# VH-VL binders against o27280, part 26

Target 1, 266 residues: o27280
Amino acid sequence: MDSMNVPEVLEIKRIVEESESVKTFIFSWDFRREVRPGQFVMVWDFRDEKPMSVSLIDPVRSEIGISIRRVGEFTDRVHGLSEGDLLGIRGPYGRGFELMGRDILLVGGGIGMAPLAALADEATARGMRVDALVAARTADELLFLDRLEAAGVNISTCTDDGSCGFKGFAHERLLTLEENHDMAAVCGPEPMMFQVMRILDERDVPAQLSLERYMKCAVGICGQCCLDDTGFRVCAEGPVFWSQELSRVREFGRYRRDPAGRRVPW

## First folded at step 12 (VH-VL)

Design Yc23
Fold by ESMFold2, fold request of step 13:
Structure Yc23 (fold): chain C 266 residues (1-266), chain A 118 residues (1-118), chain B 112 residues (1-112)
Amino acid sequence: as target 1 above (266 residues)
Amino acid sequence: EVQLLESGGGLVQPGGSLRLSCAASGFTFRDYAMSWVRQAPGKGLEWVSAISGRGGSTYYADSVKGRFTISRDNSKNTLYLQMNSLRAEDTAVYYCARKSHYGSFDYWGQGTMVTVSS
Amino acid sequence: QSVLTQPPSVSGAPGQRVTISCTGSSSNIGWGYDVHWYQQLPGTAPKLLIYYNTNRPSGVPDRFSGSKSGTSASLAITGLQAEDEADYYCQSYDSSLSGSKVFGGGTKLTVL
């Protein structure tokens, strides 16, 4: 388990500019370490280490892709890198999404579409029908639309400003969708996920949701990724949870904790 | 015009079994989650069980878990409730109810009476 | 001891306003789950009256209204009429496994 606990320094093979603020960094990957959609990696820039979602899993080409939104100092530094530059990667970690049935709904907000794009590839490869509700603030921030379309995914869009698709929040668009599904997979801003979970629970649609929390060890021993009320460790028992597991977690959708353990509202 | 029609109720002894059916028409049955809701004589409503539209997930109240099995046949537009190990407290009118996409029970059948008595 | 608590009865004169409360907990209404209301006339099946906290199905007059706040919800009936005499139930989702779909105990409305 030594290679999972120590960052491996890898060369950036390719960079895909997904939007003005989102890049996908592609690396060669030895798939003796299996990667599942919904698992995460820790990305080390030789100063700091952050959890990042895997958006591309390609065992045939021996490639893994990691999509990163520019939001602060760490991600600014990573976005400044070029092909051939180095990053440390450890993982994968956590529990991935589980597919079941023949029809799946994906609900993604912003960068949350990244792990869902990987899941869409697996679901379509299994012959499932895949619908995706892709949400963003504006049309220019909608991610992976061409990739999803090429995979045969049926796309609905919504934007806060109405510049593409439904004007409004993802959960409001979800209420207008009449199609049936065997399960749902949800990833995005936690307030969005809370509202989407509420609707899916009431519809009796099994849902899996992917959470982000502060992480340090990523293997479940430090306790930094624990959720209030349950003691679930996001890095070990998650980051993907069933909605019934999250319904026991009072903090979900309401607040988060900073590295010092202080409550920070959403 | 949405219609739900329950059948299969009757008198049964404690420990016995009974199977309820609900015939659905006027809507695309497989698009909707369905529930059984019961009402004992002179009492309030009690949710019993639910099944997702495609049948992949089932849910049960604690009072019936392990004894009742909900199922559906989407090719026949029919919802079922298999009731085993029946008890006197299971005596009720059993309603078939459709779950709207907003989470409400928007259409109900007229109910079928189940009486569990020696 | 239903998961959602309603008064057993309320009454009002024709033309008056009545309210029916529905009190839940942090695992249902207080979690953020929606509240729906049903009217049951004597000897009949329940009928959806209010859904998604405040919405009226087609054919339900606007003198019926719903609201939700905190761990509680309320059904208001204005311009009370004789045909409003019925049992009224609130219903929500409870995140506990055993009580996923929960009803209030019911409120008998009597028109005096």
Scores: ipSAE 0.617, ipTM 0.837, lowest interface PAE 2.0, mean pLDDT 88
Fold by ESMFold2, fold request of step 13:
Structure Yc23 (fold): chain C 266 residues (1-266), chain A 118 residues (1-118), chain B 112 residues (1-112)
Amino acid sequence: as target 1 above (266 residues)
Amino acid sequence: EVQLLESGGGLVQPGGSLRLSCAASGFTFRDYAMSWVRQAPGKGLEWVSAISGRGGSTYYADSVKGRFTISRDNSKNTLYLQMNSLRAEDTAVYYCARKSHYGSFDYWGQGTMVTVSS
Amino acid sequence: QSVLTQPPSVSGAPGQRVTISCTGSSSNIGWGYDVHWYQQLPGTAPKLLIYYNTNRPSGVPDRFSGSKSGTSASLAITGLQAEDEADYYCQSYDSSLSGSKVFGGGTKLTVL
């Protein structure tokens, strides 16, 4: 409701170190505020506020998990926090993933596996067959493998440096996978998502892809998360888009915009 | 040895119906998306419809949407096309085609002729 | 008219080189979707000739090659032989719902 649009200050209940650069922060959560895989929250450290994907949705334990990669000033500060420390959270926001059919392919790069791990839990709970292609630069950056395995997900890995699984990019590994799926969900570096989308479109596999853009308001008012060509607001009409929606967006996979609105290559 | 064999073509009057079948062998049928592609006499190739390997997703060209239904039975390795409300412009050879993982149509049947005429 | 434009015909003498163009738009080839080529001999089903812009299936001679640039693609045939006389189609993906799989209009190759 109305309180959903202001930060709620929550205590960090537990911290899981997923990798050297990624931690999952777990909070108690009142599931009267429903959360869908692919939605995001705004995390406020009392200085700055950033969008973060939900990686764990656990109504049984009344817990939500938010996975955060250390990439800059804000995330460095958050990574320095301990259990019992406080963070502000507002949301959830955005359009989540929708499931169809009887089997799904997940393609995740780096921290992009976070919302896909939440989706895998929902898909397996619905009795779907789940295959996951988990990609990273190195073996140490592959995320959620134990959790996915425990959920019964069939995992393929790839690393840019070849330290684990297929050596190469996710889309190159995808070309060597011989199964055709009812749908796919994709999240990761946008150049990776562009290449993966191209392959999935040509295979006749419906795909949903989760984008990240600069956000200020998170509710679609300020216009900072707009995509060129369509005017879609990533925080309102996305962050999850169908591939057919993105195929009309010239900027996808080619460039992004900084907070000043200037084009920046990926 | 991949093999695709269409059947069920014939003569039909406008407004009539036909059901095409395509028997597949030599590959794991459920791992491949399948399509129907048609070719009117003396004309080029036109994609008609596609279905995902497990059958959960279907696609149709605008020219046939609402009139044609693609389906598959993976236990019988068979692809189907139910064609209703047929029109003269539906007259064509209908090919069963396998979608490769690179997005090409890598194997084609020999086709079955559908003629819509009074 | 087709979304992918090909010349209606092309001809060459045995041993010559010919090219067949396939011109698309920003919603198909220009967006980044791949181009595949098919050969259709008279009275037969189409056969995959080139896939993923440049790749040849096993059994396709080296004298067939494909390329893609910008919004266009090209099929090159060198050392023309009588058996190359056929119709040639390019094919790609278009983001519109009605034309998600699109073929060019076809090019009739005549070997003189």
Scores: ipSAE 0.627, ipTM 0.842, lowest interface PAE 1.9, mean pLDDT 88
Fold by ESMFold2, fold request of step 13:
Structure Yc23 (fold): chain C 266 residues (1-266), chain A 118 residues (1-118), chain B 112 residues (1-112)
Amino acid sequence: as target 1 above (266 residues)
Amino acid sequence: EVQLLESGGGLVQPGGSLRLSCAASGFTFRDYAMSWVRQAPGKGLEWVSAISGRGGSTYYADSVKGRFTISRDNSKNTLYLQMNSLRAEDTAVYYCARKSHYGSFDYWGQGTMVTVSS
Amino acid sequence: QSVLTQPPSVSGAPGQRVTISCTGSSSNIGWGYDVHWYQQLPGTAPKLLIYYNTNRPSGVPDRFSGSKSGTSASLAITGLQAEDEADYYCQSYDSSLSGSKVFGGGTKLTVL
C-alpha cells in the first residue's frame, strides 16, 4: 500500500522564515499537475512522511511553497535543512477550497493561515474582496501579514495574549466584526474552527473548513483519516468540507483519534 | 432606527401565487441575512426561508421547498418571498426578520396576513 | 410537532419564579448551536428577549435569564409580573435541516 503514489524528490529552492517556528520551503513545480488552495501534499524526509498544506501556488514562476511548523522530530529535521537540500513531495491530494461570490472572509489560526494565504492570492487575482481574521497565541506567531497586506487583503488580528490586535479568541473577535461576506474559509486549531463554524452557520454565511487527521496513504484506501459518524475520509472527501458536511460529524471540535483509534482530546 | 415593513399579503385561492415584499431601513441591508417566519392563526412560529446577506445562499423549510422562492434586491433594500402553488395550510401572518450577528432574529416587521381559501 | 420541545403552558403567581424549558437534540442545541428566546404579547410581533443563550438585549429586565446545558435550554423569569403574560418561543439552528432555523412550539405563560 506504500507504493500507491511515489514521492518526487525535489530540491529546496528557497526557504522563507515566517516566524521563529514556521518556515516556508519553496520548490519548482510542474503545474500540469494542478494544485488548488486547501489541497495538501505528503512531505517525505527519507525517514517519515507527513501531510502539509500548500501555502504558495505560483504558476507564473512554476513554484509551490509548503509552510511547516516545528513541532516534533520530523519537523525539527526538516527545519534543519538548507537551500539545495532534498525533500520528497507526493500529491497534491484532497479537495481544495471553492470560491464563490465577490467577498470572502478568511479565518485562520496559527499555521492554518498557510492554505488561506494561497486562497487569498487566488481570490484577489479573481478580483474578489478579501478580509482576513488572523489569529495566533502571540504577535510573533501571526503568519503572512505582510504578504496578505501586499495582496490588498483587509486584515484583522487577534492574539491570545493581546500582544497584537484583539485580545482573545478568533470567534470572540468575529462576533465584534461587521459581516457582509458571500462566503468564509476557515483553517486552524479545531476547537477554534468549531466555534467559528457555529457563528457562521447561525449568520447564514456559507463556510468551508479545513480539517487535519492522521494520514498514511493520502488517497483514501487505508481508512486512517476517516471521521466518526460519516465515514468521510479527510484525505479524499476533504480536507476542506462545507459546514453542512461537518455538521454530521460529532467528533469535530471535540476530540481526535490517535493511530490506534483511541479518542484523544484536542 | 431599524425598520422592516412587510407588504403584499391578501386573499388568494388555492393553487394561486402571491409575492411578499419587506422594505428595510436603518441598517446596512447587505450585511444581514434575512428570513421569513410565519404564524398560522392560533399557532406557533414557523421558520419559512432564509437568504444570506449577499444573496448567495438560500434556505427553505421542507414544507415550502419547490413552491416558495426567497430573494433580495440589495440596491432597493428589499426582501421578497414569491409564493406559488399556495395551499390552505399556508394561511398565516408572514414576518420579515433580520438575523443578528449572534444568530438571533433581533428585528421583526409587523407581519402581513396571507389567507388561502376558496 | 416542533423540533424543539417546550411545555404548552406554565403559570405562576406574581413574585414567583417560573422556568420554561426548551428540549432539543444532537443536531441543534446538542451540537452546540445557540439558543435565543422571544416574547410575543397578544396581537403583536415577537420580540427578542434573550440571545446567545444568556444575553439580554438593552431594555430587557434582569429578572429574565437564559441558560443552556447539553441538549436543552431554559428561560427563567423571577419576580413574575402581570405584564409577563405572553407566549414564549425558543429558537436555535438545526444542522440536519440544511441551514434550518427551528422554533420551539411556544409556551403560554399565565400570571395568576
Scores: ipSAE 0.591, ipTM 0.825, lowest interface PAE 2.2, mean pLDDT 88

Design Yc23
Fold by OpenDDE, look of step 12:
Structure Yc23 (fold): chain C 266 residues (1-266), chain A 118 residues (1-118), chain B 112 residues (1-112)
Amino acid sequence: as target 1 above (266 residues)
Amino acid sequence: EVQLLESGGGLVQPGGSLRLSCAASGFTFRDYAMSWVRQAPGKGLEWVSAISGRGGSTYYADSVKGRFTISRDNSKNTLYLQMNSLRAEDTAVYYCARKSHYGSFDYWGQGTMVTVSS
Amino acid sequence: QSVLTQPPSVSGAPGQRVTISCTGSSSNIGWGYDVHWYQQLPGTAPKLLIYYNTNRPSGVPDRFSGSKSGTSASLAITGLQAEDEADYYCQSYDSSLSGSKVFGGGTKLTVL
């Protein structure tokens, strides 16, 4: 096994509270190990291991950030940690986003904004115009707004309850936007991504979408993250996919497999 | 008022070339993807090609791939279709159409006739 | 031979209700892509009639309605009028054809 597959024990340098349920954990990073927006790392708390998207890539400070939403036992433990505490990090893994063109549209939902925030930083650094549609259930769950604004991103917000911005879903807000972009990057709840994808396809906007699936090995061996019919492994061929790739995946936006391998609806 | 006006159609021999133009007005041209749709005499509509608003992405029907090239000049509000290696089956009225936010073709030109015949 | 299948013709008397079907597959309508409808009067360019499955552009009478279910869509015209005599086309997106926009074969509507 490559040395990169052994978790490196890193000290939490800083913790940023993004929302009530989301924290960003910042680590010192040796950038000899390349990392791209859209890639993920495996986070090990010495009991369990989970895949997490990289949400911050800062070569100037030699730091990376991992945003984690509190959703279960593992994340509960991690959220209980403090600055100076230790975590195991291995990676990065997977295929990240590709940037093309001059104008990019980001469509993110909830914690899905994590990899998109990192992408926004890269895109703006390259001089691209970045528009971001940030969606959440409520205003309090909207992520990275200040960070995106500071980077020069044009933000449109959408909330299910209308507490901030457009009242409704991301795909509904998207239909009201008149601008076309050279490409789009999408990450969030899969039903959201499904709807957004079809609209972008119909608009002739190339789109990349980041999927979330149960991952165990992160190296394409165990098959736990394998997508039906295609054989795509989210950890190896993804997690970022082009829309034309996902169009071949019938389960996309419809169902997923749980840790036991059972089909569960979204 | 949105207007689309096609030009460049005419009679051409098989194997020949022709360039169609579509002049657009009444809207922000760069914000909309554009398409060419053709209709053979007495036949139905067939999508030919599409181009994104800023021209970064192009798409072609299999029937014209490798022979036709779609392009646009946003500074001139003009859409183009370069047609090479023309065949008899390419004979049709060619429409330029604007792609709406919903993916529909919400505005159409009156079309220009292309006839490929020996 | 069209990817979307329409009846070649339908007819009705003034005031009647007519329906035009558009049958697709799992790679277009069945995948979840939207359906649009166009009206083409004799000797004219097509005009958008229904967009995004069920919506009418401004100027289109409410006697025109669209629906979508499964792998099929349908255009309904109530209170049929003489000026409705035209060709009608459904349109969608097909992922199996390298991102092609696809049209139905068209339906000629005759008002008796």
Scores: ipSAE 0.819, ipTM 0.907, lowest interface PAE 0.7, mean pLDDT 95
Fold by OpenDDE, fold request of step 13:
Structure Yc23 (fold): chain C 266 residues (1-266), chain A 118 residues (1-118), chain B 112 residues (1-112)
Amino acid sequence: as target 1 above (266 residues)
Amino acid sequence: EVQLLESGGGLVQPGGSLRLSCAASGFTFRDYAMSWVRQAPGKGLEWVSAISGRGGSTYYADSVKGRFTISRDNSKNTLYLQMNSLRAEDTAVYYCARKSHYGSFDYWGQGTMVTVSS
Amino acid sequence: QSVLTQPPSVSGAPGQRVTISCTGSSSNIGWGYDVHWYQQLPGTAPKLLIYYNTNRPSGVPDRFSGSKSGTSASLAITGLQAEDEADYYCQSYDSSLSGSKVFGGGTKLTVL
């Protein structure tokens, strides 16, 4: 119980360079502590702490992977680390994805593909058909393509600049797909998720979406990640939400709160 | 060409049951969510029920919850609506409609008339 | 009674422009869900007229146009013709009604 909230100092076993801005850090993991796709861990570099989604769950190798995009001071420091270096990891936290049916559509944008990659592995292992719409600004920012392909995932790509696959946004690509699935899992920029959710709702496709918010405690106490009008805590009730839940969240797709609690646009 | 053909309508007494069918052709049936929409005589359109393409998810209007059951047999390209505990207010033409990838109802059947009367 | 509100009737002379409004709320049109329009000729099944707010299916004349803003949508018909006399329904999605598809009450268009 209490031990889960104390960061364990773990050695970085391997680092996979996913893209110019994204690295996956691999850690040994005791799977007596269950971890599910869609859950997150708090990563502590002994100066700051940030929530990160689990992107790899490998019970065979007793390893987990955390994919981190370089976006600020914390991630800059982490990206400067090498194999053998140490990080503090506590968790996992939050509600992960729930699989249902026989086939699933994954819609991911940028680093949002991290939790979806883990979900893809689980779904494939269960014998599900997995289709993935992988979106990014440019071709070089598309993540996990080789990994997904190796897992047997049917991949469709889209890029803002048309450098790979469909030229346009994820929701635009989705509109060109007539096939529906038993469920969808979505993760990426919130404006993308908003549009994708809208379309899926209108298609009668159940959808789960993973949200990103500023987190401090990760245990539902501080309230920094509370969603307006609902009181949902992203760290406790999320980060994975059903579309029906998010439809009640006023701020979804519209704004977020910064560390000071101010409303800021996406 | 996409075709939807409803059947099973008729006259039934209050409290009775009917089972509607919708035979679909001209498209990959399992890829599309389907809905039932009804229209009482001289009234507007009312959505009744929907089912996902694979049949894993069903949705109902409050007016029919607990009484109606939507289902589908994708091997037969057929949509069903089991209607139990029928009421006079259920009297309507019942349309089956395909949900497009834009979320609209892009194809409709010609409808089947259900009359609930003592 | 209907979740989406339409005027019960509108009328116009041939060649005129008519507009049919569809007023929703923050849980449907205002939430961001799309609006579709259907035309129902007397004694026939509904036909898709406008989809995804502004798009016309094949065979629908460009005299028909759809728009959406805020919590409302609008169907405009220019160059009104006798064959346009029909009932028109708007349709959207409402998140507050457990994923219900919602229709307007319908508008009867009379061509004078």
Scores: ipSAE 0.899, ipTM 0.946, lowest interface PAE 0.5, mean pLDDT 95
Fold by OpenDDE, fold request of step 13:
Structure Yc23 (fold): chain C 266 residues (1-266), chain A 118 residues (1-118), chain B 112 residues (1-112)
Amino acid sequence: as target 1 above (266 residues)
Amino acid sequence: EVQLLESGGGLVQPGGSLRLSCAASGFTFRDYAMSWVRQAPGKGLEWVSAISGRGGSTYYADSVKGRFTISRDNSKNTLYLQMNSLRAEDTAVYYCARKSHYGSFDYWGQGTMVTVSS
Amino acid sequence: QSVLTQPPSVSGAPGQRVTISCTGSSSNIGWGYDVHWYQQLPGTAPKLLIYYNTNRPSGVPDRFSGSKSGTSASLAITGLQAEDEADYYCQSYDSSLSGSKVFGGGTKLTVL
């Protein structure tokens, strides 16, 4: 058994309050274990385990960050933790984003900006031009704006209620952008990703999208995160997929399966 | 004003080669994907090839894969189509078309005629 | 043979309403990709007529309208005029063909 599958008990080094509902937990990390934007880790609070995207990769400080949105019992417990407390982390798992070209468009919604923020750091470090469309329901839910700006990212914001930036959905804002990019990376609510992917495909812009599904093992054996028809396992073949791959996935943007395996509409 | 002007068409024998050009003006060329669409005499429109704005991604119809190569020079605002191993069925008017932000072809050139005949 | 299926011909008298159908599949229109329409007058290059399913470019009369539902799209022309006699093509994107752009076979509209 690979040692990477054994949770490492790590101390929370720092907690960053990103928003009212999102916190970034920072851990010391041994970068002999490579981690890429778009990959996820399994976070274990000694009661339950959940997959979480890596939102910060800092080899200089030997740190990683995991951004967690408060959405349920597990995340409620985690949000109650303090610096110095312990969590189990195993991974990283999954396929991360691949960078290509000279410029990249990031399209993120809500907590979906977590992996994209990490990708932005890598892209800018490589000297790429990074444009980011950051979407949320309201202004107070927009994530990582200061961080992205500091990294040299050109930011466009979009909010459902118009409280910040473009009033409307991400795909609507995308339609108003006059520039195309070498590639796009997308992460957020699946209905958003579906529409964004559609537009990008039609524009001949290669796109990668990060999916979120219920996961248990993270190693491709339990099948809980298996996508219909294709047999893609989000934890193994994903969570980052090319648009060409997702176009083959019937459920993409349409429904998901709950922990019981039932179809649940978005 | 957006303008697209095709050139390079002509008569060529089967197995021969031809290089088409499309000169673009009136817009930021690098920001738009470009396509070639052809129309055989008396027939419908057939998409041939596309290239992303920066030129990093290319796409081809199955009918031309391995024979045609799309490219662009953004410094010259020019789109190209290198056609090799030409066949009689490649005879058509070849249009240069701009891909809009909505995914449509919003601007077309007047086309250049390619005739493949022995 | 075309990925998108159109009737080969449609006809109508001046002032009438005509409809041109464009039938696709689950890998193009049915997937959710947009449909665009083009008008081609005899001896001319195609012209964008409808984009993004229902939108008219500047200069296109409002008697032209587009719609999309399920795996099909439709172009409607009201108040048919002699100048509308042309070939009409629908176009979409098909993910099953490695990102190919797909056209309908075209419809010849005759104004009687």
Scores: ipSAE 0.901, ipTM 0.947, lowest interface PAE 0.5, mean pLDDT 95

